# Ledger of designs, part 148: VHH binders against q84jc2

Target 1, 232 residues: q84jc2
Amino acid sequence: MSKMRNLVEEKFLEFYESWVIQLELYLHQLLIAHNNNTMSETELRHLISKLTTHHKAYYTAKWAAIREDVLAFFGSVWLNPLENACSWLTGWKPSMVFRMVDRLRKSRVVLVEAQVKKLEELRVKTKFDEQKIEREMERYQVAMADRKMVELARLGCHVGGESVMVVEAAVRGLSMGLEKMVKAADCVRLKTLKGILDILTPPQCVEFLAAAATFQVQLRRWGNRRHYVTHS
Below, E stands for the ipSAE of ESMFold2; O stands for the ipSAE of OpenDDE; V2 stands for 0.75 times the mean of E and O plus 0.25 times the DockQ between their complexes.

## First folded at step 9 (VHH)

Design ib20 (framework vhh_8fcz_2; at its last look DockQ between E and O 0.63; V2 from the best seeds 0.00; counts 0 for: pae E 4.1 > 2, SAP .672 > .668)
Fold by ESMFold2-Fast, scan of step 9:
Structure ib20 (fold): chain B 232 residues (1-232), chain A 125 residues (1-125)
Amino acid sequence: as target 1 above (232 residues)
Amino acid sequence: QVQLVESGGGLVQPGGSLRLSCAASGFTFSDYAMNWVRQPPGKGLEWVSGISGSGGQTTYADSVEGRFTIIRDNDKKMVYLQMTSLKTEDTAVYYCARISYKLWYSTGSEYLDSEGQGTQVTVSS
């Protein structure tokens, strides 16, 4: 397989590299804010808003890209193998963020009972939404194996230009289904993130966002330090 | 092993300018984003500005946007903060910082890799 990239892959690679570099700069600001009590509530809310806007910009760019080529997001060239191995439907698994929220229970500012209850309700809802998407993806994969794949294999064996056109139409149909699935998963991600930030106080939001960004940046660094693959 | 040495501070009148310098050693400078942070009298640290390892991306605290410029010279292992239109609120000890972060579950841990003494900036009439 060639390492040839299409226009969507090249454009999103450029976008993602820039986006991650900016995330790290915001992470540095979050870490200073978290470890020092120098910012007002208004300043903290503005910093939180910068991070939420940054994450929304990612999904805006992603959704534009998947309209052109959703398959680029399955085994993405802009992600290292470790990042790809940790992906759930082209991104982070929504329920994983509650592990980061659990750290707030041991932080300098403890969660109040009302917050704990709302976070538990959100956790249950998030898990339910995840399971719905997992069932849809499983049905999609089974359909690929049984119906779509058999049809494509049969059409690919026919000699003539007509089979090429039919195969292209079938692949386009599969891609549209994957696009809807990926967008559904991204909606759960954004809804979960917004839900957590709505429940937490501004200092707790900064701590949560700092933890999340630290994990994302470190995962990328750890994966990028693997310079070789050995097949034993 | 990581060392950061700040210089260039001083006394300046409101509306004045200063250029701060930071000399880095003990690490591959171009692989790390660098930051300027400041500590006003009687307060904790405030983040001021950040620059990517390549120097291609910069970001600023709202309070200094349009007045301060962060620059780096990777060949000389230097980062600079050009300050213009200085205000009394900019009075602080300024530190050059490489920010350290541990696993996401770590909270309240050492996050600042600065080995420097900082450089004092006083904006007074």
Scores: ipSAE 0.646, ipTM 0.853, lowest interface PAE 1.5, mean pLDDT 84
Fold by ESMFold2, look of step 10:
Structure ib20 (fold): chain B 232 residues (1-232), chain A 125 residues (1-125)
Amino acid sequence: as target 1 above (232 residues)
Amino acid sequence: QVQLVESGGGLVQPGGSLRLSCAASGFTFSDYAMNWVRQPPGKGLEWVSGISGSGGQTTYADSVEGRFTIIRDNDKKMVYLQMTSLKTEDTAVYYCARISYKLWYSTGSEYLDSEGQGTQVTVSS
């Protein structure tokens, strides 16, 4: 029997496929814009606003979906195996985005000392918040392993309705905690993104957004063309 | 291998209409988003419009939104740009383009994977 998708997975798959196609179209606009030396600051800010609005729409849809089924976002059906392997708590890892900023600084973007100082402060805070979340997630992983072992024992020995209700309550409790952790991770992602865009000038923001979108689009394209070796 | 041929340009008066065509060959056309870009006299390239591989999603530059419509026909491997309410500011050479995802922030990298020779649109009284 092929894997069946629940309603949450079906709705978000449709949303995500449309969302990433639109991101690619915005990327094309960004790529042309960063070579156009005649764009005003107002025009650049408008383009940046289109991208930030598009990203906010993703989180709006995601948070509605995780309220119904957070587990759908771990090993998502709308992502290829490479994209899933690169995910940290259902998304990009906040601290890794600074490598993209570092790359741009080495080749395309000149930052003044005030910007460099603010970016370093943001990097440190982002790493600190990230590590806090990682420690909490490790504790949840231990709790989930204990509950999974109990559930596997139940599969080999059916129990009555009272036992089913206890297992369901335990799963709901873990799911609620996991939802909180995913939202916390998303908040760090949004704070980091906003912080970077607030520090950078409009032309620098266009460079950063183009690099980020290029990485996401290329990861999807490359992952869709590759066979992945996975240990069973 | 990749070939794009633009046509349909010409001289029109302000307020006029024109439809540009682009014939594509040498690649799996429906797998690629397509764009119209333009180069006004003495200026750099400006992005005009883009359309997804399926044709289901479109995006337009603010300056042309509501006046231009991008259309594709994947069976005929054609992209069109329907232009209305033309202004003198729309005067440019128009190119149909497939965008490259090579490292655009390395020195010397091209952002366009392929483009045709272009078609001239002149809006003048």
Scores: ipSAE 0.297, ipTM 0.697, lowest interface PAE 4.1, mean pLDDT 80
Fold by OpenDDE, look of step 10:
Structure ib20 (fold): chain B 232 residues (1-232), chain A 125 residues (1-125)
Amino acid sequence: as target 1 above (232 residues)
Amino acid sequence: QVQLVESGGGLVQPGGSLRLSCAASGFTFSDYAMNWVRQPPGKGLEWVSGISGSGGQTTYADSVEGRFTIIRDNDKKMVYLQMTSLKTEDTAVYYCARISYKLWYSTGSEYLDSEGQGTQVTVSS
């Protein structure tokens, strides 16, 4: 069944569509820059900064939207089913990026031993943070089966008067917990990304960001074709 | 077969203007973002500007921001680059380019679809 979109969903959908289009344009820049041996490190760093700023903009918008309706992100209508299937707690799984780095190493990227060591340390930390969030999520999910949520389930079929207030209170409680979890996950994402970019050289950063952007853009394209979803 | 044919280059004095054109064929034009890239003498390929499939979004290199304007006509399958306040450092062969995404983690220029020879822009006193 098709989900009816609420205002938050609609607004974020528009934002995201625009944001992804811009990401693709940045991707084009990254690809060209990667193959331009005459670009200075300063120029590369500037390009990297543009991309990081773009990503920050996404999370700024996301967190604003989550404040209004975090539940919208647990059924993200702006994503196709394939994108959703690849999502971990409303976004990309942080540990996934290390696999991308590994792929790059197998292709063109040459990392020095010091970089490899730092990446491994970061990987371990990222995994630990993911697991911590997952444990918290599990605890929260179990807690959802509390009295208020049971009442929500029961009253969902018979909403009126006082029952509306009960439902609203239950939803607010749930939303606050979810918001906290999502933000925690996003922080891990951001820290992981920053960590990787701090370890890599500017040229390597450009290549990594290009790979990441390509993956995101292609995942969307493939998913749309497969599921006959049209996006702007 | 994807074809991109550039035109409009020439010799201009610093501060002058040129308008480059690119005719596209062989693919659904509106489904692809288009780019202008340039290759200065003795330098590598440099990204100049990009425009989304619909034309609703544009981006520019810092070096050309405020001076160049990229536009497209999807009905005519054309992309343009209006260049103003040209500088000597803008001297290059300019190419219209589409990213093909044919190769994952591709290197070089194989990820670009372009069958054009480019158009020479020379800015000199």
Scores: ipSAE 0.679, ipTM 0.868, lowest interface PAE 0.8, mean pLDDT 88
ESMFold2 (binder alone), look of step 10: mean pLDDT 81; pTM 0.835

Design ib21 (framework vhh_8fcz_2)
Fold by ESMFold2-Fast, scan of step 9:
Structure ib21 (fold): chain B 232 residues (1-232), chain A 125 residues (1-125)
Amino acid sequence: as target 1 above (232 residues)
Amino acid sequence: QVQLVESGGGLVQPGGSLRLSCAASGFTFSDYAMNWVRQPPGKGLEWVSGISGSGGQTTYADSVEGRFTIIRDNDKKMVYLQMTSLKTEDTAVYYCARVSYKLWYTTGSEYFDYEGQGTQVTVSS
C-alpha cells in the first residue's frame, strides 16, 4: 500500500501547488481592491466570495485526501520546513488570525464598538474550541503511548494470523481517531474565518483577507529561500 | 532597475478589439506573476487580470471575464492583454503591474510596480 500513500501525497502536492498559485493571483486582486475606494459593495462581496470559495475548495480536497491517508498531513511534503514548523494540527492555528484583526485597529478603516465586542466574543469562543481540541489530541497521544502501543507491541510478538487481524484493526482505529480530530480542527478554522467575515464590512473583509493571504504567501517564500536550517 | 512599459492603447468603437503590450526589464520575469490594472476617469485603480509566472494560470475580474485574455511570452519578457467586445466602461488608463512584496503587509499602492505612463484606452462612438 506504499503506492497508495505515495499517490495521495503526489496528488495533493499537485493540487496544493496550483491552489497556492491561484491564492497569490487572488491576493493581487485583493491588494488593488483594498486601495480602491470607488468599488461597489456588490463588487467587494463578489471578490470576498471568490476567496471564501477558494478556501472551501482546499478543505474539500484535504478531507478527501485525509480519508485515504491522514498521516500524509503530518509533516506534509508539499509544505516547506518553515510552513510545517508553523502548523497546528495540520494547518493554521485559529486564534492566530486575530493578530491580523488587531492590525485592522491601527488601520484608517475604523472598527465600530459593536464589531470590537463581537470580534472579542468570537476570539474567546475560538480559543475555547481550540483548547478543547488540544486536550483531545493530548488524550489521544497518551492513549497511543500507554495502551495501544503496548497492545500493538504485545501482539507483534505473535506470528499467528489472528494477531495480524487485531493489529490491523487497532491501526485503523488510530487513523480514524486522528482523521476525526483533524476535521474538528478544520471546522474551527472555517467557523473562525466565517465569523470574522460576517462581523467585518466588505472593505474590512478585503483588508483582512489580503493580510492573511500576504502572510501565507510570504511564509512560503521565506521558507523556500532558506538553504540551511539554523539552530540557535 | 525594474521597468514596465505599456503600449497598444487607442480609440476604439464599442464592440471593437485592442491588444495591449507590456515590456518588462530589470528582473527575472518568469519568477513573477504579472497583472493588468486600470484607472477609469474619476475612479481608483481596478484590477483587471493576472497571470502566473509560468503562464499556466490566469484570473480575471468579473467585468472582463470572457472578453479579455491575458498572455505572456517569457522569452521576450512580454505580457499582453487581448481585449474583445469592448464597452464604454472599459475606458481607462491601463497599467502593467508586478507585486513587489518588499515589506510584510503594508497598505497603499507600493504593492505594485507600475512606474510607466500606462496606455490610454478610449471606447466611444
Scores: ipSAE 0.542, ipTM 0.826, lowest interface PAE 2.2, mean pLDDT 83

Design ib22 (framework vhh_8fcz_2)
Fold by ESMFold2-Fast, scan of step 9:
Structure ib22 (fold): chain B 232 residues (1-232), chain A 125 residues (1-125)
Amino acid sequence: as target 1 above (232 residues)
Amino acid sequence: QVQLVESGGGLVQPGGSLRLSCAASGFTFSDYAMNWVRQPPGKGLEWVSGISGTGGQTTYADSVEGRFTIIRDNDKKMVYLQMTSLKTEDTAVYYCARPSYKLWYSTGSEYFDYEGQGTQVTVSS
């Protein structure tokens, strides 16, 4: 409670709590659909569309919020400590969704060889895009320490309106750099999710989305009900 | 432990209405989303509707959207399904269900705790 929430944090906390509750409701529908062989391909595709629209709504709201305050997404107040500890550039690490894909091979709905090949190609591309963003973040951290931070520190030693304006401009520049990197990471997330759904059949998409939603919901539950454990 | 008791089913003609009720006990009712699921004769279990713990959010299967309304009363520990414009395809045993979240790798019916016997809805001309 040592930190007061700003308006962006309060607004996104309200949005995110509602968004996760809706995800849980969709998860219940996915779990029943997974065991129902009477659903048509059209009905399954419509359910998959509801989930993809729900995820798209998250990124629409997130990108609006990071335009206002990207730093709110580093150590987010709407996430518990476990969720924050598992974050890579303000969200899940894209390559980790292939853990959910590996689960499909052990399910009753098996992948054909052509799908396995396409998923492996997508995995390699996803890891490449991920590493490219990590290199950009390293360059950002180095640049912040060597040039912009030295300039900001020098300007911060002066008291007056002109110095305040220059410091504010430098801080906005730093925030814009972070916003660009977060959006790049989110684009990799969205491309990876779309790529997987494009490769899978509708029943496999339902199983994949159910696995992903289950993991997300359970991670939140585990973090919210965490207890301190003394080493015995 | 968990007890869910459904009631309100019956015989009704197409275009008719029924209200199903579910009385819950044995858990903190407001902490759980609640669901209505149904099993038509000779078919598998179908998800019908869900409602969040506070009642602030609802969702419906496409086949019932606009015709059914799920509501809850947390003080009374009740969840309801108001059914209107009933069709012959709505004929099923209706069950009230809460998510169990027992094991994260489990899928399907194991995710729902339902201890009720269900309530029969028959829509016939």
Scores: ipSAE 0.421, ipTM 0.762, lowest interface PAE 3.0, mean pLDDT 83

Design ib23 (framework vhh_8fcz_2)
Fold by ESMFold2-Fast, scan of step 9:
Structure ib23 (fold): chain B 232 residues (1-232), chain A 125 residues (1-125)
Amino acid sequence: as target 1 above (232 residues)
Amino acid sequence: QVQLVESGGGLVQPGGSLRLSCAASGFTFSDYAMNWVRQPPGKGLEWVSGISGSGGQTTYADSVEGRFTIIRDNDKKMVYLQMTSLKTEDTAVYYCARPSYKLWYSTGEDYFDYEGQGTQVTVSS
């Protein structure tokens, strides 16, 4: 178990470090594109597609990893303490992404009334889905304490082989439940991201993606400097 | 003070090759990704290529992929752009750029340190 968990953590750490470096390279392309009014809609859509594909690759890798060891994503070793402190169910909190959208409203990018209305409708829907996930996670944690934890605690007192299979089954059940919740949260994230990109024009999508990536990259840099100072 | 000095441009025939150089100073070079950007006559600034701080990852604009190679030498604090199979559409002033992030929500500005004359590349028969 410990060996398999270590392998998942090592593999995802290597993946995530590479993924964030590539995100920063895409961010540079977005920042240049943001100031270029000569790019065609086709060129802008292709750039947006690169970012969308990059985020899809993250969730593909994440879902493969959580199938093997979902607990690796609770207190992730590939995230610094600041990134971990800002995590909601192993990732960004969906409703918080609208703070990036609110910044677009105050920038050089002008959102039309119809877009503002659709974004507000999406915000309400996202908050509803987010709260539904929070209630499900709470119910899961309560059920874990009342049934699985009591069972595991009792069985942990027995060192005989007769109890090993029951303990293993209970642990698998807990992991499956957590995997389901993490995937549900990720689905809300993906639906929210797609919804925003569907509402925005290609130039606005570039600005939104640049803002989101800038925040993500800077949050990591701030946390890494603090982490390095703390641990060095 | 951060300084980036581009060189290596010139006049070449279509299908020709050029190597652009960028000398960096005033910062810990290996801690930053570096980029090449260009401005064709009468157009806005266009991103060309990027390289990670370690040099382990590179990315290219579709228009130059397979023809251009970005390289860095961290000991010399240099970034290079090797250009092959040059086209008339590659004619531009080329700039070396370091990311110089400001928090986007503080001023609405995210930008690179890239200014000055750059280096002129002209592809003409």
Scores: ipSAE 0.433, ipTM 0.766, lowest interface PAE 2.9, mean pLDDT 83

Design ib24 (framework vhh_8fcz_2)
Fold by ESMFold2-Fast, scan of step 9:
Structure ib24 (fold): chain B 232 residues (1-232), chain A 125 residues (1-125)
Amino acid sequence: as target 1 above (232 residues)
Amino acid sequence: QVQLVESGGGLVQPGGSLRLSCAASGFTFSDDAMNWVRQPPGKGLEWVSGISGSGGQTTYADSVEGRFTIIRDNDKKMVYLQMTSLKTEDTAVYYCARPSYKLWYTTGSEYFDYEGQGTQVTVSS
């Protein structure tokens, strides 16, 4: 089991490092596209599609990994401490992306009133979905302090057939609960991202994706530099 | 302080090859991804290719995929663009670029720490 858990962490670390490097390369392409007024809608859509495919690849890999070891995603070894501190249920908090959207209101490409209305409706819905998940997490945490769980902790089992099996079954149940909750949070993330991209024009999508990727790349750089700083 | 110097452009016939070079100075070269961008006559800047700081990952615009190869030599602080099967549509001024995310995020404008004068590539018979 320990070998399987270590293997999941090792494989996802390799995947994530490669994924973030590719995100930065796509970010450079977004920054160039943002300043190019001669790009066609078709060209912009292809670039946006590259980014959405890249994000879908992340969730495909993540969901495969959490089926093996969901706990690897709480305090992940492939994230620096700053990235881990900023995580909400193993990833970005969905409502946070609307701060990137607010930047678009002051940008070169002006949002029309119909877009502003749809974005506000999406923001409200996203916050509501977040609150549902937070309530579920609260129930999960309370269930962990349930009298039966406390009694299992009291057993002080070293080796004992039935008692060991009961504890292992309880831990499996907890892991399944976390997996469902993480997947629910990821569904809100994907729904929010898709919703924003469906409301925005292709040039606005490029600006939004560039802002989001810039923040993600910079957060990683800030956290990594803090770790490597040495004062002599 | 940050300096990028492009070279290697010229006149070439369709189907020909050219190798562009970019000499970098003033920053820790291996820490940063590098890009090639181009500006065709009468058009805006087009992204062509990117390479990670280690050189382990590359990406290309659909129009050049399979024809162009981006390479870097971190010891020499150089990035290269090997161009093959050149088309008339590849005619442009080519620039080596190191983006500044901090300036973009702060001011809402795209910035590169340095864009040189570029190197002219002309593909004609």
Scores: ipSAE 0.492, ipTM 0.790, lowest interface PAE 2.4, mean pLDDT 83

Design ib25 (framework vhh_8fcz_2)
Fold by ESMFold2-Fast, scan of step 9:
Structure ib25 (fold): chain B 232 residues (1-232), chain A 125 residues (1-125)
Amino acid sequence: as target 1 above (232 residues)
Amino acid sequence: QVQLVESGGGLVQPGGSLRLSCAASGFTFEDYAMNWVRQPPGKGLEWVSGISGSGGQTTYADSVEGRFTIIRDNDKKMVYLQMTSLKTEDTAVYYCARPSYKLWYSTGSEYFDYEGQGTQVTVSS
């Protein structure tokens, strides 16, 4: 229903704008914590928990919204064109966060051999899960181009109760399949994030989370400005 | 050139109140979140509080939640920190800070633009 779809987009836009503003405020706290060697492990873990809870809140809201309108997340109105261009299955590409891990400072926040081994094991597993989802998405796209779907699209051009019901059922099936794939991708994102945080020490977690949040906030700011720049 | 000038510090007894002020210039003030950070004697910088560019969202360190209030006046380009129920542990030099965001892919040092003078808050008998 188009009215419900518009309401889902409006509601999530309001949520996302608020969520990103709060992320930026947490980022400032992370940046100060990163440079403070007098914080206890308990204080650092509490800050990490605030960020983890904030990310979980995002996925709770997202999964509620995709249940109503998963297509809103493909070319989202709450994301600028740059953010949309950088999206992989409605979010960040899981394997790319290991590039951010590689940026951790070696002189101050040295990764020990055991951590390097566990991170490599996690990277391989994440890449495997990512490739599995990519194959499922490829199969989904091929199925959409199948002769039967093309024929159903033609039938949808004719006004008739039975024909209309068949097309509506097919569209519902496509939406459900897409919702399952988006949730699978989000599960890989959450497992990857949790895995990295479980391997890293609290100071390393703060540095990692600060790097991730900085990238996300800046991508939004630069995309918003670039959208209105016209080269003469 | 970004300039941030803090004022309002002083000597106060435990349980007392102070209001810190920060005058900003050299940038579009309402486009930036602003922060208060502090440096207690013998410790590193501690984040205290933050406020969004519009003033619609605020956040606080657990140690000051319920005791401190951050507010801003975008027309005057001012940020304030209202401090109540002050404790000896709140003794520090307080700085008003704007994030620099120069290092998007790493968490390098010097992410905040702030003036070196700060404002001294001393909570003692």
Scores: ipSAE 0.510, ipTM 0.793, lowest interface PAE 2.4, mean pLDDT 82

Design ib26 (framework vhh_8fcz_2)
Fold by ESMFold2-Fast, scan of step 9:
Structure ib26 (fold): chain B 232 residues (1-232), chain A 125 residues (1-125)
Amino acid sequence: as target 1 above (232 residues)
Amino acid sequence: QVQLVESGGGLVQPGGSLRLSCAASGFTFSDYAMNWVRQPPGKGLEWVSGISGSGGQTTYADSVEGRFTIIRDNDKKMVYLQMTSLKTEDTAVYYCARPSYKLWYTTGSEHLDYEGQGTQVTVSS
């Protein structure tokens, strides 16, 4: 698929491979920190800051890339088939991270009642924001099947400069709509992540981030090994 | 049988250099990122440095950045830690480590399951 990859796809593939390797190195730091009762709150906050900066770097690179080619993020060449199958609007589904929060309730680090209440309120708000995005995506899909789009598709069958220009304008409009929705979904992701980290203590943040990174790294490893075996 | 065997520790004066080695066996070495961790006397385990499976990426604790270099040789199944400008605070037992996160999902906890017997580094005047 090298001939089907554009410059945006090639550049982001290089970035993402490096980004995931660095995430695994940070994961190892989180796991070691979790087993160390001598780390200060300042040291734990510094490690948490490294992870949040790493995730922000991802969205900075992603938003630059989608400005050029948002469609590269639907069925991404830098993700294996399993990772692509688990995607919701080009990334992780925000509400799913509360599954990792549920692990904290069963861990050595006990959540206090006030934290449990705030996390439940955040979960409800996250699901609500998520549903708003899903309704917008549904409207977008319906708009692609309306009478005006059907007429544009018919015009695209005619050879002529005017018809070509009209179709190109429509395609640009569709891409801009997708870019807006992807950015909206990413904002829900970042808001959910920040919300969880704001509610949790530094040791709980380390445990949460370790759980999230473990899932991401394991999913990629399993998908890559399965692909290698089945397509060898 | 996963085994990690550290060597190269010793007594060194402040400002000195030392090279630690870790020999790995019992697993596909190049598939795993490897770490150096240390335990100072009377303290818990502290992460020092990490290297990706291919060796293409490295990361370091702030306290050792610019002084230590982690290297691997996948053909020999070896990880090295080159230490320079050693300080008294670097005194610790150093372990070569491969974290196991398989148990995280089932037990709600994580353990660093694969570390060797360690090698003692003493930095004293």
Scores: ipSAE 0.108, ipTM 0.602, lowest interface PAE 6.0, mean pLDDT 82

Design ib27 (framework vhh_8fcz_2)
Fold by ESMFold2-Fast, scan of step 9:
Structure ib27 (fold): chain B 232 residues (1-232), chain A 125 residues (1-125)
Amino acid sequence: as target 1 above (232 residues)
Amino acid sequence: QVQLVESGGGLVQPGGSLRLSCAASGFTFSDYAMNWVRQPPGKGLEWVSGISGSGGQTTYADSVEGRFTIIRDNDKKMVYLQMTSLKTEDTAVYYCARPSYKLWYLTGSESFDYEGQGTQVTVSS
């Protein structure tokens, strides 16, 4: 790691490493539960609740961290280069989870027509919300370029505390805008996850969560392997 | 070739204790979380406990929490399950299990590695 870490990066790195290890332990529970036809609905719902609580803990920690330094989440030091390359606004792209949902249609537990309809409605809404955020981000980047150029031109002949204060105010404004965009993207992620789990039966929820966790854990393992190869 | 070999099962009275062992080979043991799973008579596979690759994090099924302890020794490539206050409902074949880390949703199959024979635990008076 050639990039220097700040306190937010160090704290979140420690949190994230622990969080992913716990996700892997929950994944093992999901995989075993998926193969157990005698597990009760109450037992399955309890396991699903453990996963939803775990994901909620991630966003609680993330939102506290972005309040302090949102820029730490763009090119995160706790993610390997492959994970960073696959990120959309500091996390997973919400519409990608519907590819995992499509697997359930070919699974042993077939989705009923009412579920298929609700999932398609959710997919369309999720895609719409993504496009809205992408347009807002584009507009934000254009505004950043215009404001930065004007401010840099004005500061070209300026020295002293007043120029430092203006730069700090501009950076704070940019960071606040990014924080808003990241939280908006995370809200779409949480609404999509909740929506899917509300539509699916408990056995289907277990299968979906297992698929999602497997992808996340495996992507991290693949990226870590390639990182070592490029450094050797 | 991944190999997991369980041992330590037997017949015990309710309230008794047993320690199960699992010898692992054919992979970098410390890189993988390990699990104990069991199959009671007439039931499917039930997850019992899990331990992270470093051993720093553990999880337990509600039915065994406070009675069972999962331990690992990475130097010896061993996983253990220390069972105390055993109940008749703990009667099962116990397996040491490692998920294979396949994207099984792409393959259409369940995917985890465990030894087929396991070790029998019978709790009866």
Scores: ipSAE 0.397, ipTM 0.745, lowest interface PAE 3.1, mean pLDDT 83

